# VHH binders against a6qnr0, part 2

Target 1, 346 residues: a6qnr0
Amino acid sequence: MRLVHLDLKGAPPKVCYLSEIFPLFRALGANGILIEYEDMFPYEGHLRLLRAKHAYSPSEIKEILHLATLNELEVIPLVQTFGHMEFVLKHEALAHLREVARFPNTLNPHKEESLALVTAMIDQVMELHPGARWFHVGCDEVYYLGEGETSRQWLQQEPNSKAKLCLSHMEAVASHMRARYPTTTPLMWDDMLRDIPEDQLSGSRVPQLVEPVLWDYGADLDLHGKALLVEKYRKSGFSWLWAASAFKGATGVNQSLTPIEHHLRNHLQWLQVAGSVPADTLRGIILTGWQRYDHFSVLCELLPVGIPSLAVCLQALLHGDFAENVKARVENFLGISSLEEMSFRR

## First folded at step 13 (VHH)

Design n5
Fold by ESMFold2, fold request of step 15:
Structure n5 (fold): chain B 346 residues (1-346), chain A 121 residues (1-121)
Amino acid sequence: as target 1 above (346 residues)
Amino acid sequence: QVQLVESGGGLVQPGGSLRLSCAASGFTFSSWTMTWVRQAPGKGPEWIATIYSGGSTMYADSTKGRFTISRDNAKNTLYLQMTSLKPEDTALYYCARGYYRGSNSWPFDYRGPGTQVTVSS
């Protein structure tokens, strides 16, 4: 599976623009999209406070899903449930659910109300996504976990650890999904799992409930380290894994490559990782297109600016390399005479 | 064991008033967001009003200005004061702990049996 990540944070594309680019995604080799809503989802009831002013309407969401179906693009929604909760926890009415009272980034995993909140968010999104086969529940970059007052006290007790705390919340969210939506598989970003020992992972229910998404956006990956991480996850009981690359954003502060060159290398590196693991390991790859890194950040590149990079990256994945015949195909798709000229222009 | 018991429903004339109560037990009431939801015959659950643990409130557009949600944490009781009642307010009214999940998300496991409100001449 090759999924294009649509990061809606801060600047949701117009539906008419999506009608123009979804056929392009399919033609370039994508067969799905990952939609990261944040505050662009039309939450209802008491969750209306989560909506941005320019959030999509329910009618617009239905049209986007219809457009995806017309172009044979599977849709996976993404809703944060642990870290990156600033759009939720910035609100005074919900601030009591913060892990650390001063910081709105992380949900307090000890409160029963925390689970009630995020499962309600999931349920509202699922109401507009009936039949979704996968649902991404985030769980990345859970900053300050274990530093809240309740967590500090809880961690003083003998069997308790930060890993157990993290896994317990992940289990609770994933269990809700499996129970309520038994044909939908939860996905989670893997960064909070990477340093958890195999015996703690295998001793939890998480491997039987979720498929982790291994993300790394660098131009140079630690190929051996990735292969070892994949082996650890498989031995821990995860049946399927996903890779995640970047076609837009996430290039770092001191890069020596143009953005397109950086992203192309990132994808070629992931192809090498895929070749070094068993064939029944990776379910697919998500090409991420970050628009805003967190709720309070300024916008990065908007989606239209990233289309040339997306085309390069999708075609490299589809064909297994980026030789001259693949390069010429991308130039034809984009209606440009030279990718080298495009790389120098921005 | 979480229990919620609604009371105060009944038959009222259009334009009348009614106050619903919800007695809570089995959890720390003061720490929870509380919600009123109603369900008319043949319809899904409709969110009416929410009061957060800190006391702030939020209302559905259909009931704003007519209904008032409140809580008494010392008595573990949630209230809904209804005024200017209309025939379309006829429904079974539930209190619930936590968050409304959508129009097709019924029942809420942490709710009572409901109290019937009927607005008719």
Scores: ipSAE 0.208, ipTM 0.672, lowest interface PAE 5.3, mean pLDDT 87
Fold by OpenDDE, fold request of step 15:
Structure n5 (fold): chain B 346 residues (1-346), chain A 121 residues (1-121)
Amino acid sequence: as target 1 above (346 residues)
Amino acid sequence: QVQLVESGGGLVQPGGSLRLSCAASGFTFSSWTMTWVRQAPGKGPEWIATIYSGGSTMYADSTKGRFTISRDNAKNTLYLQMTSLKPEDTALYYCARGYYRGSNSWPFDYRGPGTQVTVSS
């Protein structure tokens, strides 16, 4: 699977634009979309406070999903449930659920209400995503985990650890999903798992509950390291893994131009990783297109600006390289005479 | 076991006032966001008001300015002060724990059996 990540933070595309771009996604080789909603989802009830002023309506969401279906793009919704909780925890009403009071990034894993909040968010999103085979629950960059007062106290007690704390919350979120949506598999960014020992991973229920997404946006990946990591996860009990590359929004917090060469290399590197691990290990790749690094950050390059990069990356994945013939295909798809004119330099 | 029990419902004339109570047990009441929801015959559950763990409140547009949600953590009790009641407010009123989870399920993990409020001349 090749999924295009739509980060709706800050600059959500209009539905009409999506109707135009989805066919292109499909034509370029995508067969899915990861939609990161954040405050753009039309949460109902008292969770309406999570909405951006310009959040999508339920009808718009339905239309987007319909368009995706028409273009044979499977949709995976993403809701952050641990880190990157700024759009949630910035609100005074929910600030008490912060791991660290002064930082809205991280959810307090010790509070039952925290779990109730994020699972309610998941449920609302799932209501508009019937039949979703996957659901991404985020859990990346939980920056302040263990630094809250409760965590500090808790961590002083044996055999407690930050890893245990992390896994416990992940397990709780994933367990909720598995129980309520037995045909939906939760996805999770892997960064918080990377340094957790195999025995601790395998000792938890997380490997049986989720499929981790191994993300790395570098142009020069540690291929051997990635292979080892894949092996570790498999040994820990994860049945399927995902990769995540980047086609935009990964090379600077305020970039206005996309370094296409960088992203191309990133994808080619992931191809090498894929070639070095068993074929039945990686289920797919998510081409991430970040719009901003976090809720409070400035915008990265906009989606339209990133389309050339996306085209390059998708086609590279499809063809296994970016030879001249592939380049020509991309240029044709984009209706341009030369990629070099678009700041593409090898 | 989590238990919520509503009380204070009854028959009231339009323009009247009523105060509902909800007794909570079986969990740390002070650590939970609590909500009032109502359901009229033939209609789905309607969110009315929420009071968060930190004490902040939020109201539906239909009840804003007329209803006041409050809590006494020491007594494990949730309250709903209703004023300027209208016939449209006639419903079974539920005390609920947690957050709204959508329409496909009861919007909350736990709720009481409800207390009937009837507004009629």
Scores: ipSAE 0.854, ipTM 0.939, lowest interface PAE 0.5, mean pLDDT 95
Fold by ESMFold2, fold request of step 15:
Structure n5 (fold): chain B 346 residues (1-346), chain A 121 residues (1-121)
Amino acid sequence: as target 1 above (346 residues)
Amino acid sequence: QVQLVESGGGLVQPGGSLRLSCAASGFTFSSWTMTWVRQAPGKGPEWIATIYSGGSTMYADSTKGRFTISRDNAKNTLYLQMTSLKPEDTALYYCARGYYRGSNSWPFDYRGPGTQVTVSS
C-alpha cells in the first residue's frame, strides 16, 4: 500500500482541485490516501464547535470519497484522540478535559468524559466512512502526559507508570473501534510506543487491537535501529506494521539538502529498512505531506508546491530506486527538463 | 449506576408550551455535559440542545429561539423549556449524558426512557 497523506489543517484544498490531482496520485503509483481532518470535518450537534469556518460539508466529503473510488484510492480517515487535541481543548467548554490545565494539547486520560468525547468524534467521522478498512486514531506526541494533577497522584501508586497510562488510553480507544466497527483496524503513530519495553507491550492488549505506523522523516535513518524496533514490535504481538515517510514538510535541521533531495533520501532509506525486515511485515507506507504540524503552527508549503516531490518519492518507491529511466519518467510526467535543477535550487 | 428519568411530556396544541425535566442520579451531574435529543416516528435521533458543565449552551437550528436548555446542579436536574410548539416537534424526547455521536449512534452514552411530546390540534 502506498498512501498519500492529505493534511487538511489550515488550508483545505477545494474539491475541484482534488478532482484534478487524485488521477495524478494514482498515475504516480499511490493506491490510497490518509485524510487528516482536524477541524475541517463537518462535526454535528454540540461538536459543531470543533468546525473551522471553511470545514467541508457532508456532501463535499461524499464527493471526495467518490473521487477517490473513481481513481482506485482507498481512503483512511485520521482523527486525533490523545495528543494534538488543541483544536478541541482550546474551547472553554471542553478545557476541563485537558491533561494539564494550562496546556490544550493533551487529553486527560483519567476522565470518563474524555473517552466519551473522542469516541463520539470517531463515530461521527465513521458515519461518512462506512466500510473503512483502517482508521487512524493518532496518539502521537502526547506532551505533558503524567504531569496533570490527577496523573501525578495516580503515578505515586505502585505499580502505576506513564507507560501504563499511555497504553490504557490507547487500549480504551482501540477497544471502542474494534467493538463498534469490527471490520475496521485502528492505526496509531508509534512514537509513544518506541520506548515501552517489549514485556509491557506484550502484557497490554494494544498489539491485538492496532497496527502501529513507524514514522521517521530524516534523510539518514538508523537502519539497524529501525530493524530492531520492527523486531520488538513483532515480538510484542503486533500483526502488521506500517512505515511513514515525508514528501512535504518536516525537513528538520538539515540544511545541506534541497527539500526534494531530502525527501527522496528519506524514501530510499525506508526502502532499505523494508529490505532489512522479513517480507510482508510492512502493510504499506504513508507518504506524509504536513500542512501544519499543530493547530497553532505556521503553515508549511501548500499541497501544489509539494507535487514535484511527491512524484519523485512515489516513483522511487514504485520502482525501487531513482535511476535515469525513473527520473526520465517523472520529468516527462511533470513536463520539466531536469529534476536536478529543482532539487538543487535554493 | 447512571440513571436518567425524563418527565413533563404530553399532548399539547400547536403554539403551546411544555417544560421537560430529567432527573439524574448515579454520577456527578455538575461535572458532565448534558444533552436533549428527540426521535420522531420512523426517524433517527435528532440532537436538540446541549448544556456544558460550565453552563454554556448550544442549540439545533430546528428549534432556534423556541427551546431553552437549562440545568439545576443543586437538584441534579436537566430542563428543556419548549415554546411555540409545532406538529413537527412531535417525538419521544430523551435526556442524555455526554456527546452526540451522529445519526447512526443512537442512543447517547447514557439516556433515559424518554418522554412523549405530541403536538396536535
Scores: ipSAE 0.164, ipTM 0.651, lowest interface PAE 5.8, mean pLDDT 86
Fold by ESMFold2, fold request of step 15:
Structure n5 (fold): chain B 346 residues (1-346), chain A 121 residues (1-121)
Amino acid sequence: as target 1 above (346 residues)
Amino acid sequence: QVQLVESGGGLVQPGGSLRLSCAASGFTFSSWTMTWVRQAPGKGPEWIATIYSGGSTMYADSTKGRFTISRDNAKNTLYLQMTSLKPEDTALYYCARGYYRGSNSWPFDYRGPGTQVTVSS
């Protein structure tokens, strides 16, 4: 599976633009979309305080899903449930649910109300996504976990650990999903799991509940390190894994490569990883297109700017390389004279 | 063990008033967001009002200006003051702990058995 990540943070595309671009995604080789809502979902009831001014309406979401169906693109919704919760925890009414009182990024996993909040968010999103086969619950970059007052006290008690704290919240969220929506499988970003020893992962319920998404956006991947990580996850009991690359954003630092060259190499490296692991390991790859890194950051590249990179990356994945015939195919789809021009447009 | 018990429902004429109460036990009431939800015959659950642990409130548009949610933390009691009642307000009214989950989902946190409000001539 090849899914395009639509990061809605800060600037949701117009539905009419998506009607233009979804056919292109499919023609380029995508067969799914990961939609990261943040505050662009039309939460209702007392959760309507979470809505951004420009959030989609329920009818707009139904139209987006219809457009995805027309173009044979499966949709996976993403709702953060642990880290990246600033859009929720910035509100004074909910600030008591912060892991660290001064910082609104991370949900306090010790409070029963925390789970009640995020499972309600999941339930509202699932109402508009009936029949979803996967649901991404985030759980990435849970900064300051273990540093709140309750966590510090809890960690002083044997056998408590930061890993146990992390896994217990992940188990609680995933267990809700599996019990309420038995045909839907939770996905989670893997970064908080990477440093957890195999015996602790296998001793938890997380491997039987979720499929982790291994992300790395670098132009050069540690192939040996990725193989070891894949083996650790398989030995821990995870039945399926996902890869995540980047076609837009997430390059971060000044480099000699153009953004497109960087992203293309990232995807070619992931092809190498896929070839070096057992065939029944990776269910798919998510091509991420980051628009805003956190709730309070400025916007980075908007989706239209990233389309040439996406085309290059999807076609490289589809064909297994980026030779001259594949390059010509991409140039035709984009309506440009040469991809070399894109490497000069910095 | 969490327990919520609603009371104060009844038959009332259009334009009338009722005050619903919800007695709570088995948890730290003052620490929880509390919600009123109603369910008319043949309909899904409808969120109507919430009061957060810090005291701020939110109301559904259909009941805003007519209903008032409040709490007495010393008595572990949640209230709903209803005025200007309409036949469309006829429903079972439930006190719930936590968050509204949507029309196709019942709140998974604890709720009471409900109290019937019937508005008719």
Scores: ipSAE 0.393, ipTM 0.767, lowest interface PAE 2.8, mean pLDDT 87

Design n5
Fold by OpenDDE, look of step 13:
Structure n5 (fold): chain B 346 residues (1-346), chain A 121 residues (1-121)
Amino acid sequence: as target 1 above (346 residues)
Amino acid sequence: QVQLVESGGGLVQPGGSLRLSCAASGFTFSSWTMTWVRQAPGKGPEWIATIYSGGSTMYADSTKGRFTISRDNAKNTLYLQMTSLKPEDTALYYCARGYYRGSNSWPFDYRGPGTQVTVSS
């Protein structure tokens, strides 16, 4: 599977634009979309406070999903449930659910109400995504975990650990999903899992509940390290893994132009990783296209600016390299004479 | 076991007032966000008001300015003061724990049996 990530933070595309670009995604080799909603989802009830002023309507969401279906793009929704909670925890009404009072990034995992909040969010999103085979629950960059007052006290007691705390919340979220949506598999970013020992991972229920997404956007991947990490996760009990590359939004917080060569290298190296692990290990790859680094950050490359990079990356993945014939295909798809003229090189 | 029991409903004339109560048990009441929801015959559940565990309140547009949600944590009781009642306020009123989970089904995991409010001349 090759999924294009649509980050709706800050600069969400209009539905009409999506109708134009989805056919291109499919033509270039994508067969899915990861949609990160954040405040662009039309949350209902008292959770309506989570909406941006210009959030999509339910009808617009339905239309987007319909367009995706028409173009044979499977949709995976993404809702943050641990880290990157700014769009939720910035609100005074919900501030008491912060791990650290001064930082809206991290949810307090000790409060039952925290779990109730994120599971309600998930339920509302799932309501508009019936039949979704996967659901991404985020859980990346939980920066302040363990630093809250309650966490600090809790961590002083044996055998408690930050890893245990992290896994417990992840397990709770994933368990909710598995119970309520038995045909939907939760996805989770892997960064918080990377340093957790194998025995602790395998001792938790997380490996049986989720498929981790191994993300790395660098132009020089540690191929051997990645292979080892894959092996670790497999040994820990994860049945399927995902990879996540980047086609934009990963080379600077305020980057305006996309360094295509960087992202091409990233994808080619992920292909090498895929070739170095068992064939039945990686289910797919998510081509991430971040619009901003977090809820409060400035915008990076806009989606239209990133399209050439996406084309290059998708075609490279599809063909297994970026030889001259592949380059020519991309140029043809984009209607340009030279790809080099569109590349930002530092 | 989580239990919620609403009371205070009844028949009232337009322009009248009622105060609903919800007795909570089986959980740490002070640690939870609580909500009033109503359902009229033939209609889906309608969110009315929420009081968060932190004390903040939110109201639906339909009830804002007329209804007041409050809580007494020492008594494990949720309240809804209703004023300027209208015939369209006629419904079964529920006390609910937690967050709204969607409109396709009952939107909360826990609620009471409800108390009937009827506004009629």
Scores: ipSAE 0.534, ipTM 0.835, lowest interface PAE 0.7, mean pLDDT 95
Fold by OpenDDE, fold request of step 15:
Formats: C-alpha cells, structure tokens, sequence
Structure n5 (fold): chain B 346 residues (1-346), chain A 121 residues (1-121)
C-alpha cells in the first residue's frame, strides 16, 4: 500500500481541490490516503470547542470520503491521542488534562478522563468513517511524558517506568478501539517505542493491538539500524509494520519550496529497507506531507507546492528506482518539460 | 461498577421549570466531567450540557440561558435546572459520565436509563 498523508492543519485544501488531485494520486500509484484532521474535524457537542473556525462540515467529510472511494483510495483517519495535543489541551476547560501544566503538548495518562476524552474523539471520527480498516491514533513525540507531578510520584514506585507509562496509555487507547471496532486496526507512530526493550514491548499488549508506523524522513537512513529495528518489533510480537516517508514538510518549519531530491532519496532509502526485511513485514508506506509541525507552528510548503515531490516519490516507489524513464513519466504526469525547472535537485 | 440514575422528570407546562438529578456511584464522581444528553421521540441524541471536573460548564445553543448544569460532589449528584421549558424540550434526559461520543456511539456503560421530561399545555 502507498498512502498519501493529507495534513489538514493550518491550511486545509478545499474539497473541490481534493476532487482534482485524488485522480492524480491514483494515477501516480497511490491507493490510500491518511487524513490527519486535528482541528478540521467537525466535532459535535462539547467537543465542538476543538474545531477550527473553518473546520469541515459533516457533509464535506462525506464528500471527501466519497471522492476517495471513486478514486479507489482507501482512507485512514488520524487523530492524535497522546502527543501533539495542543489543539485540545490549549483550552482552559481541558488544561487540567495536561501531563505538565505548562505545556499543552502531552495528555496526562494517569487521568481516566484523558482516556475518555480521546476515545470520544475517536468515536466521533469513526462515526463518519464506517468500515475503516485502519485508524491512526498518533502517539508520536509525546514530550514531557513522566515529567508531570503525578508521573513523577508514580515513577518513584517500583517497578514503574516511563516505558510502562507510555505503553499503558497506548494499550488503553488501542484496547478501546479493538473492543468497539473489531474490524479496525489501530496504527501508531513508532518513535516512542524505539527505545523500549524487546522484552518490555513483548510483555505488553501493544504488539497484539496495533501496527506501528516506522517514520524517518532523512535522505540517508541507517539501513542496518532500520533492519534491526524492524526485527526488534517483529520479535516483540508486531505482526505487521508500516513505513512512513515524507514528500513535504519535513525539512524546515517554514519552507516555501520542497527539496525534491531530499525526499526522493528518502523514498529510495525506504525501498532499500523494504528489500532488506521479510516481504511480509511491511504492509505499506505512508508518504507524509506535513502542513505544519504543530498546532502553533507556522505553515510549511503548501500541498500544491508539494505535488511535484509527491509525484516523484510515488513513481519512485512504484517502479523501484528513479531512472530516466521514470523521470519522464513524472514529467508527463505533471505536464512539464523538465523536473529541473522545479528545482528538483535542490 | 459505574452507575448513574436520573430523577426529577415529569410533566410540566410551557414556561415552567424542572430540576433533574443524577445519582452517581461506582467511581470518583468529583474527578469526572459529567454530561447531560437528551433524546426526543424520532430524533437522535442531543448533547445539552457538560460540567467539567473543575466546575466549568458548557451548553448547547438550544439550552443556553435556560438550563443550568451543576454538581454536588459531596453528594455524588449531578443536576440540571431547567427553566422556560418549551414543548420542544420534551425528551428522555440522560446523565452520562464524560463526553458526547456521537449519535451512534452512546457510552452505554456510563449513562443512566434516563428520566422523561414532557412539556405540554
């Protein structure tokens, strides 16, 4: 599977624009979309406070999903449930659910209400995504975990650890989903799992509940290290893994242009990783296209600017390299005479 | 086990007032955000009010200014004071722990059986 990540933070595309680009995504070789809603989802009731002023309507969401279906793009929704909670925890009414009072990034894993909140968010999103085979629950960059007052006290008790704390929340979220949506598999960013020992991972329920997404956006990956990490996760009990590359929004917080060469290299590196691990290990790859790094950050390059990069990356993945014939195909898809004109090698 | 039991419903004339109560047990009531939801015949559930563990409140537009959600933590009781009642307020009113999860995602294990409110002349 090859999924295009639509980050709706900050500058969400209009539905009409999506109708134009979805066919292109499919033509380029994508067969899915990861939609990160953040504040663009039309949360109802109490959770309406999470909305951006220009959040999509329910009808718009339905239309987007319909368009995706028409173009044979499977949709995976993404809702943050642990880190990157700024759009939730910035609100005074919900500030008490912060791990650290000063920072709205991280949800307090000790409060049952925290779980109630994020699972309610998940339920509302799932209501508009019936039959979703996967649901991404985020859980990346959970900064300050263990630094809250409750966490500090808790961590003083044996055999408690930060890893245990992290896994406990992940397990709770995933367990909720598995119970309520038995045909939906939770996806989770892997960064918080990377340093957790194999025995601790295997000792938790997380490997049986989720499929981790191994993300790395570098142009030069530690291929051997990645292979070892994949092996570690497999040994820990994860049946399927995902990869995540980047086609935009990964090389600068406020970039206006996309370094296509960098992203191409990133994808070629992931191809090498895929070739070095068992064929039944990686289920697919998510081509991430970040719009901003967090809720309070400025915008990176916009989606239209990133389309040439996306085309290059998707076609490279599809064909296994970026030889001249592949380059020519991309140029044809984009209706351009030369990728060099797009600062391809910058 | 978490239990919620609503009471105080009944028949009232338009313009009248009614106070609902919800008795909570089986959990630390004071630590939880609580919510009122109602469902009218033939309609989906409607969120009407929430009170946070810290005491702050939020209301639906349809009930704002007329309804007041409150709590007595010492008594493990949630309240809904309703004033200026209208026929369209006729519904089964539920007390729920936590947040509204959507029309098809009722927290079945965290809501009461409901209390009937009927506003009619």
Amino acid sequence: as target 1 above (346 residues)
Amino acid sequence: QVQLVESGGGLVQPGGSLRLSCAASGFTFSSWTMTWVRQAPGKGPEWIATIYSGGSTMYADSTKGRFTISRDNAKNTLYLQMTSLKPEDTALYYCARGYYRGSNSWPFDYRGPGTQVTVSS
Scores: ipSAE 0.864, ipTM 0.944, lowest interface PAE 0.5, mean pLDDT 95

